# Designs tried in a protein design chat: VH-VL binders against q5slc1. Part 19

Target 1, 112 residues: q5slc1
Amino acid sequence: MGALRGRWAEEEALRFLLGKGYRLLWRNRRTPFGEVDLFMEKDGVYVVVEVKQRASARFGAPLEAITPGKVRRLLQSARFLLGRDDLPVRLEAVLVHGTPKDFRLEHLVLEL
Key: E = the ipSAE of ESMFold2; O = the ipSAE of OpenDDE; V2 = 0.75 times the mean of E and O plus 0.25 times the DockQ between their complexes.

## First folded at step 8 (VH-VL; framework fv_cixutumumab)

Design n3 (at its last look DockQ between E and O 0.75; V2 from the best seeds 0.00; counts 0 for: pae E 2.2 > 2)
Fold by OpenDDE, look of step 8:
Structure n3 (fold): chain C 112 residues (1-112), chain A 119 residues (1-119), chain B 108 residues (1-108)
Amino acid sequence: as target 1 above (112 residues)
Amino acid sequence: EVQLVQSGAEVKKPGSSVKVSCKASGGTFSEYGISWVRQAPGQGLEWMGGIIPTYGTANYAQKFQGRVTITADKSTSTAYMELSSLRSEDTAVYYCARDFVYEYYMDVWGKGTTVTVSS
Amino acid sequence: SSELTQDPAVSVALGQTVRITCQGDSLESYYATWYQQKPGQAPILVIYGKDNRPSGIPDRFSGSSSGNTASLTITGAQAEDEADYYCQSYDSSGNHVVFGGGTKLTVL
């Protein structure tokens, strides 16, 4: 089960990355290690993208961090999807700030 | 397919409290929120508050702050709305609805619970 | 707190197009969500987001927005479309749900 998130945020994140030359391989793909929001490719490098949404504090929604455990699971998921573990995988995040009609995106490359 | 089954009609005296239940089935209770919306006879929809069971924190409309309590039991996939200090103006149909908090809509509604407050 | 306003009643001839409009400051930041409600029934989600229809909602229903307004359009109104329609958004904080007053649509 994935965290609660608006599909609009994922759509905007995807659109954003596509505009930057990323190629989508899988979207909302479940693996034995968890769900991958976006699995993409950029310049020959595979990229796992985590989409995070930060809007209002509706219903006391917490801001989830990308923990080391989450990173491990995402990498495992990537390797699972690729069917191999000898290829480099980059982990990135797109933070969606604001509301559906008034938002900004923040693109983060995580250091592994 | 997710369904929300609400408790039955209530008849209450002024000053008393009512607790309406909303049981979710056919899905994962933890994947969405539950909002409570009421509708007085011949009137419009009025949001009372909501809760994301996973988070455990409820949010309330200002109008009902201090008088309404929204809770959720994840083990039974049931949300509750308790309204105290009832008055005649609280006579209404009370709906629970599945609230996709981050999508900003409610897509599945219970059939409503009629609460009548009369002396 | 923010408010949403909509006309209390509108009429449309069978097969014609009608637009129900909702106005409010929050619509600058949020898309309106639209609900249809018939007598004695719970509301039904008909439009959400930019212009999304849930499964089961006829494609004659569409949503649009402009500035601080949002509109629900029924292109080719059918008799069964006669109902109350509510727009929904949020207050300035985004923490509280706000409904419009509802629009009674009569199909003539």
Scores: ipSAE 0.686, ipTM 0.904, lowest interface PAE 0.8, mean pLDDT 93
Fold by ESMFold2, look of step 8:
Structure n3 (fold): chain C 112 residues (1-112), chain A 119 residues (1-119), chain B 108 residues (1-108)
Amino acid sequence: as target 1 above (112 residues)
Amino acid sequence: EVQLVQSGAEVKKPGSSVKVSCKASGGTFSEYGISWVRQAPGQGLEWMGGIIPTYGTANYAQKFQGRVTITADKSTSTAYMELSSLRSEDTAVYYCARDFVYEYYMDVWGKGTTVTVSS
Amino acid sequence: SSELTQDPAVSVALGQTVRITCQGDSLESYYATWYQQKPGQAPILVIYGKDNRPSGIPDRFSGSSSGNTASLTITGAQAEDEADYYCQSYDSSGNHVVFGGGTKLTVL
């Protein structure tokens, strides 16, 4: 199985977030509600992180928008992974722009 | 583990077409690509084009634009490459390969399909 | 030009170290991917990304790059390493795959 983003891009996103004091809990975790790229924790808050690669897609696969339905499924995935519904959860994205040897990162905190 | 099983050897006349199949076994099509690479006798590797079967969009090398059609059938986990207006220079081994498009490598290759174009 | 240039042939004595070189403008933006091919066989992936080996590839194989040049290095070359080696990158758009012309490695 493959994804619309490279493992290299996920590794760079992970390294970036670890350097910002995030702690990794799970990676590429499948749940009944979908796949979570990175599931992390920072300052007592659980964080679902979506990693997007924003170079032009070979074979014409464009960036997918993050819809309210997708946000809902990501939150359901967090609750599944935690086994409870009463903990604070935040949704974030890391956008990886460019190529493996010439890239930059954009970190977004998405409001619930 | 995914394996790519290609159709058998073909002998064709100039001006005709050939359609080579590439079936994924040991798994189903996912969001990886299937690329087609040919190799004429004694020559190097030449990328012809590819497709991401789940998206259905094909991409072609400029040299083959207009002569190659690449398709995929998700229900049978099979990709196809059709080359038209065959010439003797099209005599080659035609490979399909699993292409992790955003990881920039092809990790699983079919065994190749020999296509011979002769009058 | 998106062309990748490789020397057509290189020799190495058994047990010695050899470097196979690939040059092209796109290698400033992408790591080269390296394939090994023996007569009558399909290519096999040996190096991808910065310096990653798929399972089953001996650690005597490594990759490196600097500027628009990438290299495949084999330390302690063995008889079974005798093969053709191809580098791969992409055109300027990043949308089309490009192969080098291949290097025939002879192990003496």
Scores: ipSAE 0.364, ipTM 0.804, lowest interface PAE 2.2, mean pLDDT 88
ESMFold2 (binder alone), look of step 8: mean pLDDT 90; pTM 0.935

Design n4 (at its last look DockQ between E and O 0.78; V2 from the best seeds 0.00; counts 0 for: pae E 3.7 > 2)
Fold by OpenDDE, look of step 8:
Structure n4 (fold): chain C 112 residues (1-112), chain A 119 residues (1-119), chain B 108 residues (1-108)
Amino acid sequence: as target 1 above (112 residues)
Amino acid sequence: EVQLVQSGAEVKKPGSSVKVSCKASGGTFSSYAISWVRQAPGQGLEWMGGIIPTYGTANYAQKFQGRVTITADKSTSTAYMELSSLRSEDTAVYYCARDLVYEYYMDVWGKGTTVTVSS
Amino acid sequence: SSELTQDPAVSVALGQTVRITCQGDSLESYYATWYQQKPGQAPILVIYGKDNRPSGIPDRFSGSSSGNTASLTITGAQAEDEADYYCNSYDSSGYHVVFGGGTKLTVL
């Protein structure tokens, strides 16, 4: 089912990436291949961004790894959204650690 | 629209147990937790514990640890709160609420279940 | 465990502004969530996060925070705003959910 995530975490991730010059194309976009948290563009390259949030202390679960299968689905989702499969797509992740008032972000560029 | 439908009022003897149910309708158990909050007459809200049905993981307030058991049945979208060794002080309205754990709020509440503990 | 404290009662004149404050160590790390409760009814979420209102909540309700405090402000109190208001958060450990003692708001 995927890890639970707060909207605040997504907002902070988005704000973070916008501040880095990313441009938002789609947010929480459902495709036949799954949901894309953030679909963005940076320097002419399309970027699929997965936002991950550290588990709550109440129900602590390990941070889910982005599996090869998930990578494939995200790529398929990106191609679906673009309506073409000949453009390069980058996969990135923003990890949100901490609480709403005391958090840090970790930006990861993933190998496809 | 998501609703939480709770079981009916209970009258219990001291030392007995009560099990209150909370059925979710209009949605699924996915992506949220169910929290249990009680309120004694004329008193404030008191969190008892919660569960993420999809995980099956529950946590409890220290005050009720060992005396309360929170469970969930995903097949029926129903959460349960069982409180044992009842005492008069447990007389209260017991609420279940949809707890968006990672949003840090409870946005949907049941109407409450009155539990009366008396000799 | 961490606690949240509220004044037990406050009053506001009709049409005036009132602020209900919640204090607790955990509020350094978490935003307070505010619930309104009227007699015989379940609590209703009115404010969460920095200053977010759920759908259906009038815009006269707003939230703020400072240090270890959080506040619910009603700007232009209406008669129907008379109720108990509870702040809520996680405790400092993040493991337990905690409520303030509640504030009874009387609209005069």
Scores: ipSAE 0.576, ipTM 0.883, lowest interface PAE 0.9, mean pLDDT 92
Fold by ESMFold2, look of step 8:
Structure n4 (fold): chain C 112 residues (1-112), chain A 119 residues (1-119), chain B 108 residues (1-108)
Amino acid sequence: as target 1 above (112 residues)
Amino acid sequence: EVQLVQSGAEVKKPGSSVKVSCKASGGTFSSYAISWVRQAPGQGLEWMGGIIPTYGTANYAQKFQGRVTITADKSTSTAYMELSSLRSEDTAVYYCARDLVYEYYMDVWGKGTTVTVSS
Amino acid sequence: SSELTQDPAVSVALGQTVRITCQGDSLESYYATWYQQKPGQAPILVIYGKDNRPSGIPDRFSGSSSGNTASLTITGAQAEDEADYYCNSYDSSGYHVVFGGGTKLTVL
């Protein structure tokens, strides 16, 4: 399928998080468990950030939800990228609403 | 590198239908759409509609609603556009293009299929 | 209605700067996309988003937008820039792709 978001939306999410003091480690990294959009660090905690853009209604594409299965795969991907499973890891999402000229961001913590 | 290979030129009579194919090569179908854009001689670009092959739902420009049918065959990575009830003003070059729907642009275009409608 | 309006023709002297405009209400919500088309060829993407150039497009091409107007600017116009230029956006519903009527650029 690939990513159901535009590069513009990912750039805005990244800019937003950098402005909140997050540090970027990796972006768009593939793992056996899926692709990690943004892999970041804040205050000694590693953070996996999923960027979601509203699905296009132009072709009946559904809004993608962040399912419990997706959350589990994000955690697995973090552990794969770190090479260990004993470090603090937080899972987050940035939802991008609207159009490239008129958008709003929603920042969420994801829980297992 | 994705390429879009279109079927060859067609000559059709008024009142008939034409079906143009667009095969994606050098990649796989994904969440992008295949859009169809036509251009009559000496005229501008006109979007007809499109489809995201993995979702199978087509969307049509109002002008062509009821006359155009857009389909996709994921197994062959091929999209099709069929235009019915042809008339002389449907003489045009018909392009398919990869439409990066979430980026709002078409980055890869087929070379076009010339359809001539004459008696 | 989501009509996009372009001037049908514009001329520029070799080496000079030219601006091609596109107007429409939907451009308040969407950036215009710009395509170049030379005779007998398919269109190619030259500007998307706010001011992004695909790989292979010279940096003399730039885009801008304000309100319901978008512009394609070519600085230092070259003979090979002679082409038709189309802006593209969406109708008011956001569902349908809309093209402007095109602008024929003549480089003198």
Scores: ipSAE 0.242, ipTM 0.761, lowest interface PAE 3.7, mean pLDDT 87
ESMFold2 (binder alone), look of step 8: mean pLDDT 88; pTM 0.917

Design n5 (at its last look DockQ between E and O 0.20; V2 from the best seeds 0.00; counts 0 for: pae E 3.2 > 2, placed apart)
Fold by ESMFold2, look of step 8:
Structure n5 (fold): chain C 112 residues (1-112), chain A 119 residues (1-119), chain B 108 residues (1-108)
Amino acid sequence: as target 1 above (112 residues)
Amino acid sequence: EVQLVQSGAEVKKPGSSVKVSCKASGGTFSEYAISWVRQAPGQGLEWMGGIIPTYGTANYAQKFQGRVTITADKSTSTAYMELSSLRSEDTAVYYCARDFVYEYYMDVWGKGTTVTVSS
Amino acid sequence: SSELTQDPAVSVALGQTVRITCQGDSLESYYATWYQQKPGQAPILVIYGKDNRPSGIPDRFSGSSSGNTASLTITGAQAEDEADYYCNSYDSSGNHYVFGGGTKLTVL
């Protein structure tokens, strides 16, 4: 149940990506390398999407960066879920800023 | 199943301090915040403050700033709330609750600790 | 809290629909969270977010929000719904939780 982001933030990220023509394959899928928030497909490419919410100033929690180590684990998770490593995979993030009634999204492509 | 077990009832004199404990079981303590909420007899709920154990960061309601200290010990999965300079108006039931700060709700509550301040 | 305002009491006939309201400036930005409390017991969560109901809460409980006002609606009120109801959200500064003063629901 504990999370560094809210369920509302993940739902808004998913809605945003569906509206951009992405297709959802799986969500919140656990692997030996970590949890994949959204596993999607766009134009023949599998896409692992990490959803992050900016840290709340109310508790002083910092925004955790998406490190090269995290990017590598996302790729490992994708290969695990696909059962092979020769398919096209893209890594992306959606950063959710603001409040449930007043938010904005930042959509990023992650490079290793 | 997550449970929050609080320390027992206390009777205190004015001017003293009280420290209430809240032990979490059945989950990972560091994955959420612990908030403290009190309720005086016949009165409503009042948020006192909370802590995110992973960050060690506490946040206090303005009314209690300077009198309350909230801490957490991850090794024992226990949060503490200490209220100093007690007065009769501090007589209340003190609750701890698991707090999902990014979703704005507290889903698991302790049974409460009654603190009576009497002269 | 003075930042979230609730009527102190409301009554409903058994089986009828009731709305409990909560008003505050911060509700322009945040949804209200609703807790039920019976005498001598800790509060329990009944509604959070826009209209999310935790497991074990009957579907007769729902939430809504418009402007600076949030509502908890109970359709087909049962005797067991008799309780105090508190709304909760962040304050107008966005830094601290606040509770409304509570609404005592009487089921007739």
Scores: ipSAE 0.282, ipTM 0.775, lowest interface PAE 3.2, mean pLDDT 87
Fold by OpenDDE, look of step 8:
Structure n5 (fold): chain C 112 residues (1-112), chain A 119 residues (1-119), chain B 108 residues (1-108)
Amino acid sequence: as target 1 above (112 residues)
Amino acid sequence: EVQLVQSGAEVKKPGSSVKVSCKASGGTFSEYAISWVRQAPGQGLEWMGGIIPTYGTANYAQKFQGRVTITADKSTSTAYMELSSLRSEDTAVYYCARDFVYEYYMDVWGKGTTVTVSS
Amino acid sequence: SSELTQDPAVSVALGQTVRITCQGDSLESYYATWYQQKPGQAPILVIYGKDNRPSGIPDRFSGSSSGNTASLTITGAQAEDEADYYCNSYDSSGNHYVFGGGTKLTVL
């Protein structure tokens, strides 16, 4: 998952989260259940971060288009990476709006 | 396993329209977008546009803006691509392809629909 | 509209390594997706993201990027790898897909 994401968007998202005290564990990590953009830790909690680059004319889909299926795959990926399924995992998203020269970030905690 | 089943070959006259269908089998349109890509004989792949069936929102390549219409019927899990004002240059194999919402890749492809435009 | 450029044809000896490169301004901003296509068949996704393979794609296929380029590498080319390979990405606007012109890979 996450094929044609913006390279710059991923970098900015990572930089943003690092600045907020997140610790990076894995990035662009392939799992049997899909790719995890950023797998991080914050205050002792593991966090799967989905980086979304918002293109103005791509389908016009809202953030709510993150489907239950996608959530399941991300959680499965997290459990795979952790090697255990008994730890809580939080799902977050960083939305990157704009262009490399002019962008803004939106950080969202997703309800599971 | 999700498959995309496309409608059969078409032979059209210049100036007419063609509407190709793409039905998802073995799954639903949930979480997916459908893109349309064509390939003229001996030529490369050319993206035409796409749609998220769940939302009904489509975007188009600039080259085809105003001449192509992409729609979807959620009840039948079928996407459509209609190309109007056909010309000989539109002779090509037309593919539908699936990508996950926000994923930006096409992992499942239909077998293609040959559209021949000739007078 | 941005363009992606590929060499029209490359050759590789059986068992050797070959790199197919795609170049375009948008590749500075976006990852490339690679598709394999054999005659009379639909394209097949082989590489996406930074370096991800779909299920069923041999691990001899890998992807990389540098500057305004993206590359598909086949390490240990097999006869069945003979095909056309297309790179794909967003244009500079981020609103539309664009394909490279395709590279015909011949396995010698």
Scores: ipSAE 0.035, ipTM 0.737, lowest interface PAE 3.1, mean pLDDT 88
ESMFold2 (binder alone), look of step 8: mean pLDDT 91; pTM 0.940

## First folded at step 9 (VH-VL; framework fv_cixutumumab)

Design p1 (at its last look DockQ between E and O 0.04; V2 from the best seeds 0.00; counts 0 for: pae E 4.6 > 2, placed apart)
Fold by ESMFold2, look of step 9:
Structure p1 (fold): chain C 112 residues (1-112), chain A 119 residues (1-119), chain B 108 residues (1-108)
Amino acid sequence: as target 1 above (112 residues)
Amino acid sequence: EVQLVQSGAEVKKPGSSVKVSCKASGGTFSEYAISWVRQAPGQGLEWMGGIIPTYGTANYAQKFQGRVTITADKSTSTAYMELSSLRSEDTAVYYCARDFVYEYYMDVWGKGTTVTVSS
Amino acid sequence: SSELTQDPAVSVALGQTVRITCQGDSLESYYATWYQQKPGQAPILVIYRKDNRPSGIPDRFSGSSSGNTASLTITGAQAEDEADYYCQSYDSSGYHVVFGGGTKLTVL
């Protein structure tokens, strides 16, 4: 309910990560701790990926920050989806900038 | 199922104002804006402005800047458009629409509110 | 400029294919969004983004774009397709919604 993001932006983020050798396990999964946009795996590590779209030009709305609290909830969500807490998990973000016809992606590792 | 329910038709005198409501039924305000689009008799669609209720920020078409005020009440899931200093050319059907600003389209439209400005 | 230009009227024989065009500067950055409007009714979303149809819109409707031009194509036009069609995008700043002037489609 807080993250404003277009479906097109999520689709482009997914395509980007698949092209980098990530494997998709789940998408758009809700947990008691929040929504997980993309739950993926790369090189034996589970990866929770948050997809953010930069503010819409039309309303000048700012990008919602990924707070330390959000990072903790993403980790809790990963453990919930896995049913265990002893596996390697990374938290990442893909920021989508621009328009559907003219966009760029920024790929980040989120600090725990 | 989300529906946009608009207030009823209005007859106004020149120089007065009108306030049209748009209530989201079957859902709450969230990931979208409410945009206002008018259509004069026999003419095309004209965007007036809109608001993202969670941001509280309204954006107005330049033509209507200074005459239109768009607000939203999240507790009642209702948006409002107020147009002041009415003229006869403001006679039109006024629509509200659910506007997915990050997907760049409007998918749910109200039935429209007819505003007639006459002496 | 920020205008979206549409031909005011187009005719098609029943069962034939028709294209309704929309031209404007903003279409380099945004896909056109298309609405259908019948007399006395609110507009209905027909095509959004590249070539997406909402549920309930027949497969005979499709969209395309190239450069500053977008098209709505109706393959095998039906009598119920007779309506006004509006394209929508944004002005050059990306801040304001703009509509084309509309195209009246007559199905003969």
Scores: ipSAE 0.157, ipTM 0.747, lowest interface PAE 4.6, mean pLDDT 86
Fold by OpenDDE, look of step 9:
Structure p1 (fold): chain C 112 residues (1-112), chain A 119 residues (1-119), chain B 108 residues (1-108)
Amino acid sequence: as target 1 above (112 residues)
Amino acid sequence: EVQLVQSGAEVKKPGSSVKVSCKASGGTFSEYAISWVRQAPGQGLEWMGGIIPTYGTANYAQKFQGRVTITADKSTSTAYMELSSLRSEDTAVYYCARDFVYEYYMDVWGKGTTVTVSS
Amino acid sequence: SSELTQDPAVSVALGQTVRITCQGDSLESYYATWYQQKPGQAPILVIYRKDNRPSGIPDRFSGSSSGNTASLTITGAQAEDEADYYCQSYDSSGYHVVFGGGTKLTVL
């Protein structure tokens, strides 16, 4: 049940980002540093996208799970997938609020 | 040029709590993390935890989990480290540092805050 | 939690070359960062991401890595290089910052 919900949210996030000109490279990719939901490219920059489904969280609130450690792991995952660490990588998040029939998307760019 | 200014020295009794502040000046408070590192007399550096002020999210070393709280106030560009249930072993210099997570280094350090725990 | 190990003390003659090594399993996955600390002062960043120098750090400082080790090399040691040197990285989980025990460098 949780996996199905996760896939739905990921699909909507992917559709959203594709519509914005992002190109998909990998999805649900496992690395030694964790799993990457979406690994994409936009305007020559590689983007790690974390997809989160929220049931009742307030709109516009930061991701509670985005700790320094989490950021490191996502960056390591990206660099692992790329096989190099000298290319620009950006972290982003897509929050999916609601249900498959009634949802909102929140796109966050994690600037560090 | 970014500088980190820490609060003054503290003298505390065992069992009490201490809260050290770290104010950033000369730049933005939004593009890095703040790490807290302590150093007991004659000992090495020990990481305590870190926070991303922009998101208010922190993680801690397992040794201090449950006893340390790291917070940040974006409006004042100030990070805080509170350590409770103080022991004599907590006597140390406590540093805050700018942690560029994307580059895996700490390049700007405060001058340190001396915390002395004694009966 | 992963550990980083360093020799507690090394010495080098003035003008000679010295290498300080850091060892730990996590170094197979993460780069080491090096800090210099003198008595009564805060640490100073000297090498990051294996072999990068911040501005202001002399080019006699260099970094390298191999397997589960990382090394800081001072080529042509100067008197002012006498200090404690710490390596820093992350544990296997990536959530925690870890420091080596530090190496006291004496310049003879």
Scores: ipSAE 0.621, ipTM 0.879, lowest interface PAE 0.8, mean pLDDT 92
ESMFold2 (binder alone), look of step 9: mean pLDDT 90; pTM 0.938

